# VH-VL binders against q9y8t7, part 1

Scores and structures below are computed, not measured.

Target 1, 261 residues: q9y8t7
Amino acid sequence: MRDSFLQKAIASAKDRTSLLEEIAGNCSPKPGRPSLSSSIREWVYRVGGAVIAEYKRCSPSAGAISTLDPVSYVQATRDASAAYSVLTEPNWFCGSIELIPYFARYKPVLAKDFIVSETQIRIAACMGASAALLIMEALTPRELQELAAAASRYGVEVLVETPDASHAVEASRLAPGSIIGVNSRDLKTLRVDYEAMLREVSKAREQLPGEVILVAESGIDSPDKALKAFKAGAQAILVGTAFMKNPQLREKILAELLQIP
Below, numbering starts at 1 at the first letter of every chain, in headers, positions and changes, except where a header shows other numbers; antibody chains are not in Kabat numbers.
ipSAE, averaged over its two directions, is called F for ESMFold2-Fast, E for ESMFold2 and O for OpenDDE. V2 adds 0.75 times the mean of E and O to 0.25 times the DockQ between the complexes of E and O.
[cut] stands for letters that were removed.

## First folded at step 2 (VH-VL)

Design Zb4
Fold by ESMFold2-Fast, scan of step 2:
Structure Zb4 (fold): chain C 261 residues (1-261), chain A 123 residues (1-123), chain B 112 residues (1-112)
Amino acid sequence: as target 1 above (261 residues)
Amino acid sequence: EVQLVQSGAEVKKPGESLKISCKGSGYSFTSYWIEWVRQMPGKGLEWMGEIDPSDSYTKYEKNFKGQVTISADKSISTAYLQWSSLKASDTAMYYCARGTYWDLSPKYAFDIWGQGTLVTVSS
Amino acid sequence: EIVLTQSPGTLSLSPGERATLSCRSSQSLVHSDSNTYLHWYQQKPGQAPRLLIYKVSNRDSGIPDRFSGSGSGTDFTLTISRLEPEDFAVYYCMQGTHYPLTFGGGTKVEIK
């Protein structure tokens, strides 16, 4: 039997927890970290939606992503982003916890990794992260509850990534106060299901309390796709490399946001 | 030799159940996804869905979800496509094909195809 | 879902001629890994499809060099530089970037 990508990523994350303990010791969360949810709500109030800009150097397909260095990325994206999603997974995404302090100077940082331990959350907070990703499919319900509680103790917000509306509703119940992401990217094949994501975001919006922030995370590489995600009910979208590389995409997304009531 | 061998042609009446098979040989069956593709008479190719034989995880095109069941038995390197109640509109050639794993094949294309199973549903 | 539009629907040509087949996507097929998962398949009457070209321009093992693929973004082309008798078939493009996986409607290359 072959291990899935998700199973391998989880095993790697457990091994990395020991290394993180040794490197960072018993560090304390950085004070003064801005709120991810507050930034999203402010952008939604002012322009109708928020962009979480993702800095990602590599992907699991073993393809290096041609991208700008962190300084150039921030210069290009700062005026159009509510937050940064920073990959800290080193083996498949070429991430590093060392990237967090740089991005945290400018915007709230979502630490994006396969988080399976309280230690990963604490160390992300020590580096300056405002929020941490919890992948529902990677965790049991009890693990999700325990990690969300741990995040709260460190002043770290949680974005729970879910594959569909049903899981989004359950995630919100298991981790009250969390931001809910809908990602129709298949974790086994890494293919994107943008239309399914729109349907599931729309269904989740109808079922969740209005105060719960929804994030659309899959396949948004054009202004039209961004606009449709916001109209489906997402308050924020997570956009990768295309957002950094295309100035017209950034300008058009901002212009389209201003058209949303 | 790497190959996918499908079960033989079927002639059925509406309302009958059917299960057709796709057997892999010459490669590690659990290392690749199995894809199912329909071709109606005189028409083009339609992706129906796929299965990871290592854990039986499935993905369906929305119009086929609930209409067919995709399954696999890794102990005998065989994938299945099953109907609980056939309709005349299910008349088609059904192909299985070898898909990919995210980290194993750089193609992400259907590189090996079965010979097809013709399913005819008529009264 | 991603719609792939193939044109023309039918090409009537003689052996020795060049065939140029178009496939246009309703959306970008570029994956976040920077690869474009656009593939071409050949199907002869009574036979299963066969992979010809994967990821826009890569010939599969054993495919003759008269077959070539090109394109980017949403506009893709399959070229057969000099048609052989065995090349008269239906050709399908397929995208593997987005779910559901989708095929184009096909282009039939038939003898004049």
Scores: ipSAE 0.446, ipTM 0.761, lowest interface PAE 2.8, mean pLDDT 88

## First folded at step 6 (VH-VL)

Design c5
Fold by ESMFold2, look of step 8:
Structure c5 (fold): chain C 261 residues (1-261), chain A 123 residues (1-123), chain B 112 residues (1-112)
Amino acid sequence: as target 1 above (261 residues)
Amino acid sequence: EVQLVQSGAEVKKPGESLKISCKGSGYSFTSYWIEWVRQMPGKGLEWMGEIDPDDSYTKYEKNFKGQVTISADKSISTAYLQWSSLKASDTAMYYCARGTYWDSSPEYAFDIWGQGTLVTVSS
Amino acid sequence: EIVLTQSPGTLSLSPGERATLSCRSSQSLEFDDSNTYLHWYQQKPGQAPRLLIYKVSNRDSGIPDRFSGSGSGTDFTLTISRLEPEDFAVYYCMQGYHYPLTFGGGTKVEIK
């Protein structure tokens, strides 16, 4: 358990928080950031589903994924995207907090990292993030509640990433008003199981109130998979660099979303 | 002083081409969108589209897409609205405006407007 | 597309009177508790529009305090508490976030 990827990522995040405080100092979160939840609801109303486009240059499982710069990525994706998910974790995902402003000028930004302290949330908001990721598996129930409360004080929405429907229901209880994500990626093995994710999204949708925004994460690499996730009850999907490396995926998801009343 | 200065009035015949300009000064031109707005004689305001001058990314209102071209030259802080073949129905006042982002107050507003360019298309 | 409906089309009033202009949106413009991107513009004959009020109730820099905005959801109001001679113009509401960006049809405030 001591050397699992998740434990290493948590330890790294604690170390990085000290550096963030030294570099960023006592910044104050910017007011008037656009709402992630409002953007998702707008897209659901207009076309029946929302796409969160993830900017991720590296991953632990794939290594280097893409050399596409942030500006080019935005140019290729802004018409199809309700929001951006921006990796800020530098060691395994090649991210940085400094990436947030590039994306935030166009769409609401979800700051995606291993968040263990409210300092990370405050600094992400200072850089323009509208929301922050909380990983349920990385936090005790008390820590999740405390970080969600801190996010609220900074005017930052929360996406709680959960491994299955039972955790999704518990996350909604622990952090009321949060956006709930179901992620098929096993943080210990880094394996993606799309079919399991679909089943858990369906179960979660059945058990959660309709007003709770449900996001399907990981494993969505085709238009068919995107549509199945929406039909399973997700209001948004999270799509990574496959979106950029497959022009057919980009064009077909947009076209299919525009066909939904 | 933050301002947008547009090119002068135009009198044209149907079928002619036209490119009108909007020059920004007194601010960082690439930090804001440029919006284009049409006002037909005696009518209200219609958003036509916009450009991010930093990367030339454009977004058009659906009925103007294919009818006009929006472009920018950031080296001279200038945006353009262009027709390849004017119609009599293009007779209108055309405004450019500075479009703000979430991080610039007032947010998502058109906070600075050019003086307008009157385009008259008649035989 | 979000349709903004302004009423009345014309207000005929004298200087010193109160003007109340309505803007109704075809759907809610609230994105969160602090942000509704509904704006008001003034246009005098032969002039470009000018920003008056942004995000429902915030006066732009240099706008006199006789101009105020209010409302929420789908219903918004611009109030001019005491009309001055320079206030006779056309007033437009606009929503600045949802594509396509849209203006209301305008309310003309004219001398009675």
Scores: ipSAE 0.006, ipTM 0.509, lowest interface PAE 12.5, mean pLDDT 86
Fold by OpenDDE, look of step 8:
Structure c5 (fold): chain C 261 residues (1-261), chain A 123 residues (1-123), chain B 112 residues (1-112)
Amino acid sequence: as target 1 above (261 residues)
Amino acid sequence: EVQLVQSGAEVKKPGESLKISCKGSGYSFTSYWIEWVRQMPGKGLEWMGEIDPDDSYTKYEKNFKGQVTISADKSISTAYLQWSSLKASDTAMYYCARGTYWDSSPEYAFDIWGQGTLVTVSS
Amino acid sequence: EIVLTQSPGTLSLSPGERATLSCRSSQSLEFDDSNTYLHWYQQKPGQAPRLLIYKVSNRDSGIPDRFSGSGSGTDFTLTISRLEPEDFAVYYCMQGYHYPLTFGGGTKVEIK
């Protein structure tokens, strides 16, 4: 049988976790990390929406996306971003946990990886991450609850990535206080479904309490698509590849957002 | 030889149920997706949906969701397309195809096709 | 959904002539990586479609070198350098990366 990407990614994460246990014993989470949720709320209040800029150097299907280094990326995106999403998965995304401290100097950082253990969350916190990604489809409900609880103990917020509105509602129940994300990417096929994401974001917004932050994840490569996501009910959008290829896109999105009465 | 073989032509009346099949051979059936494509008489190709035979994960095009059911039996390397109640507008050629995966070559393409199953629905 | 528009609808040519087929996408097909999953299929009368070109410019196994693909972003082209009698068929472009998967309307290459 052929394993899906998600299955392979999870297996890889499990393997890496065993090696990280030695590192985790020597680190303590740093206090005073900025809040991702607070930053998003501030941007929503100020301009009507928040942008989470994702630093992703590689993708599973094509390898390297851009050679843009972290310094250049921050210079291009810092003034118009509420937070940074940093890929820490090394095998498919050419990420590293060592990237987190740099980005954390400027904005709240979401550590993005296939998190399957408490150790991963602890290390992310030690590196200065404000939040950690939990992928609902990669975890059992019990695992999700346990990891969310662990994150709380370390003062790390959680963004739960979900495939649709029903899962979004469930995620909010399993992990109270978490940020909820709806992913445009099908993690089974790695194909993108932007329209489905919009529908599910809208549906999720109708069902979730108003205080729950809803994030539209990926699939956004234009100001128009960004605005549609906000109109659908997302308070924040997470943009990766599009910013890596064209960091100036962020300024265009902000400009359009500011024109909305 | 890698191939997909589909069941024979069907002549049905409106309201009847139908299940057509697509059998794979010459390759690992669970290593690739099965795609269903409709072609109405004299018209172009329309993607209907897909299935991962390994775990029966399915995706549908919105116009076909709820109208048809895609399934698979990996024990006999066979995928199915079925209707609970046929309509005259379902008259078409139906193709199954092997859908390649993200880490396959070619990526995200339909590289092997069945010969097609003609479904005729008339009173 | 991503709409693929093929032009012309019908192309009437003689054997030996050059055929140029266009496929235009409603949005860029370059999004998440450096790959563009735009493919071309050939369908002869009474037959199932056959994969011809994958990822814009790669010939599938057994496809003659007179077939070539090019393009980027939203504009793609299939070229048949010198038409052979067996090349008269309908050609479809398809994008395989964004749900729902979509085909172009097809271009019929017919004998003049």
Scores: ipSAE 0.858, ipTM 0.928, lowest interface PAE 0.5, mean pLDDT 94

## First folded at step 11 (VH-VL)

Design f5
Fold by OpenDDE, look of step 11:
Structure f5 (fold): chain C 261 residues (1-261), chain A 123 residues (1-123), chain B 112 residues (1-112)
Amino acid sequence: as target 1 above (261 residues)
Amino acid sequence: EVQLVQSGAEVKKPGESLKISCKGSGYSFTDYWIEWVRQMPGKGLEWMGEIDPDDSYTKYEKNFKGQVTISADKSISTAYLQWSSLKASDTAMYYCARGTYWDSSPEYAFDIWGQGTLVTVSS
Amino acid sequence: EIVLTQSPGTLSLSPGERATLSCRSSQSLEFDEGYTYLHWYQQKPGQAPRLLIYKVSNRDSGIPDRFSGSGSGTDFTLTISRLEPEDFAVYYCMQGYHYPLTFGGGTKVEIK
């Protein structure tokens, strides 16, 4: 029996718990963190869509994706990004929670990891994260609810990553007030299905209350794909590898958005 | 030896049901995916879908979704492709293949193929 | 979906000649993992396909060195440096990363 990537990632996260507990005992959440949802809404109002720029140094199979350091990345992306998604998972993505403070100086930060414990959320908050990622497929409904509640206690917003519209709707019920993301990546195979994501985003938008922020996650590597995501009903898009390789892509996306009457 | 062995050729009539099989041997059956590929007479290869035999997770190409069912019985290292109601247009060679995973070598490829099952549907 | 277009449809050559097969993708096949999961398969008449090249340029086990793959982005090439009689077959490119998985239309290498 072979564990899926998600299973491995979750196991890894659990293994890190002891170390994180020690760190968490000495931290307190920082007040006054900017709101991810507010930033997204501002950008939607201003230009019709928001871009969440993801800083991801590695992927599970490739190792290093880009040599861009955080400073260079921020310089290249901050003017056209509503927020930063920062990978904090160390084993597969070469992430670190220590990256959060730097990015948090400029934009709301989504702490992106395989979060399975309240401790992870607390630490993210301590580091200055505005939001934390909860992967629906990695959690039971009860765990999702509990972690969302914990996030709320720490003043951290939640982005619930879901595989489809039905889960998106469920997520919105389990975690009221959360930002909902639809991932183009199949977490079982790690393959990408951009078209499926678009369909599910559209379907989700039809079913979710209007106030729920919907995010299209991954699979976007061109302005055209970005626009299609927005057209499908996403208020924001999360772009990772494409920005790591070509940070200027964000400007192109913004330029296209601005052309929309 | 690592191999996939498929069931024999089938001659069917429209409206009939059919279930063909693909049996793996020589490797851990649940460590790899099983991919199904259609090849109509004189035509190219078409990906139909895949299954993780370990938990029966399936993914279909949209044109085949609802048209066929992919399943597996890991206890006997066998995957299946089945139709509830065959059409003449289903006449084709059907291949199963071993699909490698992201952490396998080669990655995301079909490295082992069955010999194919010819399905002929005619009145 | 990602459409892979192979050219030419048919390539007529003699043994000993060089064969160059093209596979063009409707979009870039450079993915998040930093690898390009473009593969080549060989199918001889009456036989199942066989993996020939994986990830653009890696020969599968047992594949002779006269087979080579190259390319990036949207343009890929399979080269057979000197055709052997057993190399006359249909060759398919395939991308294995984006759903749905897709094959090219194939190039038939036939004896002149």
Scores: ipSAE 0.853, ipTM 0.930, lowest interface PAE 0.5, mean pLDDT 94
Fold by ESMFold2, look of step 12:
Structure f5 (fold): chain C 261 residues (1-261), chain A 123 residues (1-123), chain B 112 residues (1-112)
Amino acid sequence: as target 1 above (261 residues)
Amino acid sequence: EVQLVQSGAEVKKPGESLKISCKGSGYSFTDYWIEWVRQMPGKGLEWMGEIDPDDSYTKYEKNFKGQVTISADKSISTAYLQWSSLKASDTAMYYCARGTYWDSSPEYAFDIWGQGTLVTVSS
Amino acid sequence: EIVLTQSPGTLSLSPGERATLSCRSSQSLEFDEGYTYLHWYQQKPGQAPRLLIYKVSNRDSGIPDRFSGSGSGTDFTLTISRLEPEDFAVYYCMQGYHYPLTFGGGTKVEIK
């Protein structure tokens, strides 16, 4: 009977969206936004893998995570990053839509939030986001399809976050052309399972066409874990806490990535 | 009084089935996870898996997945651990414990333990 | 999976002495998140475990002040400032955040 974190986050997102719908202007997606998928493919072609660097100031399980401001974070990470994942959820991640411009000037931005309305997608694009997160576990199949269609109409790419290979394959069917993520974090428990994520990435790679970009998310806090995720079939990895807490680890991951064939 | 009470000791032969129980009382059973922990004779503690009794969402340690089934009946505040075919290597003490969430102190800990169920499997 | 290595395996001390128990993790428990979900349990002979310390340094309710926890990163310590006869037990550390949940191998505290 206890509401899960995901249930609470969805309810909060609906409240936030209701306000947005009442006060949102007629803004249009910002012109000249770079493509997230194109950046990932360029890194894969030239280096063998891509890093999406996550900016996250808080988490529900850990509270406050870092004191780096957006400018300092970009300075430390941009030469190793294909893109930024920017948390815009304010209540548990201490994020804001207003953070997007600080990152979008330098790299494609994934707006990372609990997206339940196309208004959220449009406004993220107004701020300069190139892509939006859709969480498969937060949406019915119909809702996922409708939001992906809305994103396409606004010229916004979608990363669909999934818990396993069977959901990854389903997500690719429901939202053709989307980037597919496999997340090591269990959204019900908020615990992390890196080894399960590796197995599910490998299974998903076997079942998905090669042109589908596969992203490994969460729990990648060492160069060894990054390399294993790429070898399992991910074209990109999403890393955040490791970058924020250990600058030397950040530099070491960059060195390992640049040596990938 | 908050407590977990487990079913009594079992003596079984290889190949037999078994279902042991863990009944919670003194708290809202569906607000907490039930964790299962094995302790082989003379050995330490091993996490086996967990269940959310509210909706039966389960997670297993990889070596126990497919070897045991974790279930719950929230109408009687009871969780279960069961085997379809016991092996001699299943001889151990089995504990249930109450698991907490990230936002409920003591976070992610096992704060209440059952008394244990000794399962002996021998020919 | 995260391996927790406890040392020593056995600690033989007299009542009134200070006990120091070590738990070392195969990887940092702080790096991925801001909090460390490392816990300590006590198991007396013939009894179920009980929670002593959660999140490195917080005593559970009813745990005497002589028990304290400390540490960060990969290295954690349980300290019993003045051993009492009832402290004879095996002590386990556990990490509760990364699947699979794992326990250390235990430290047996023998009181002379």
Scores: ipSAE 0.611, ipTM 0.832, lowest interface PAE 1.7, mean pLDDT 89

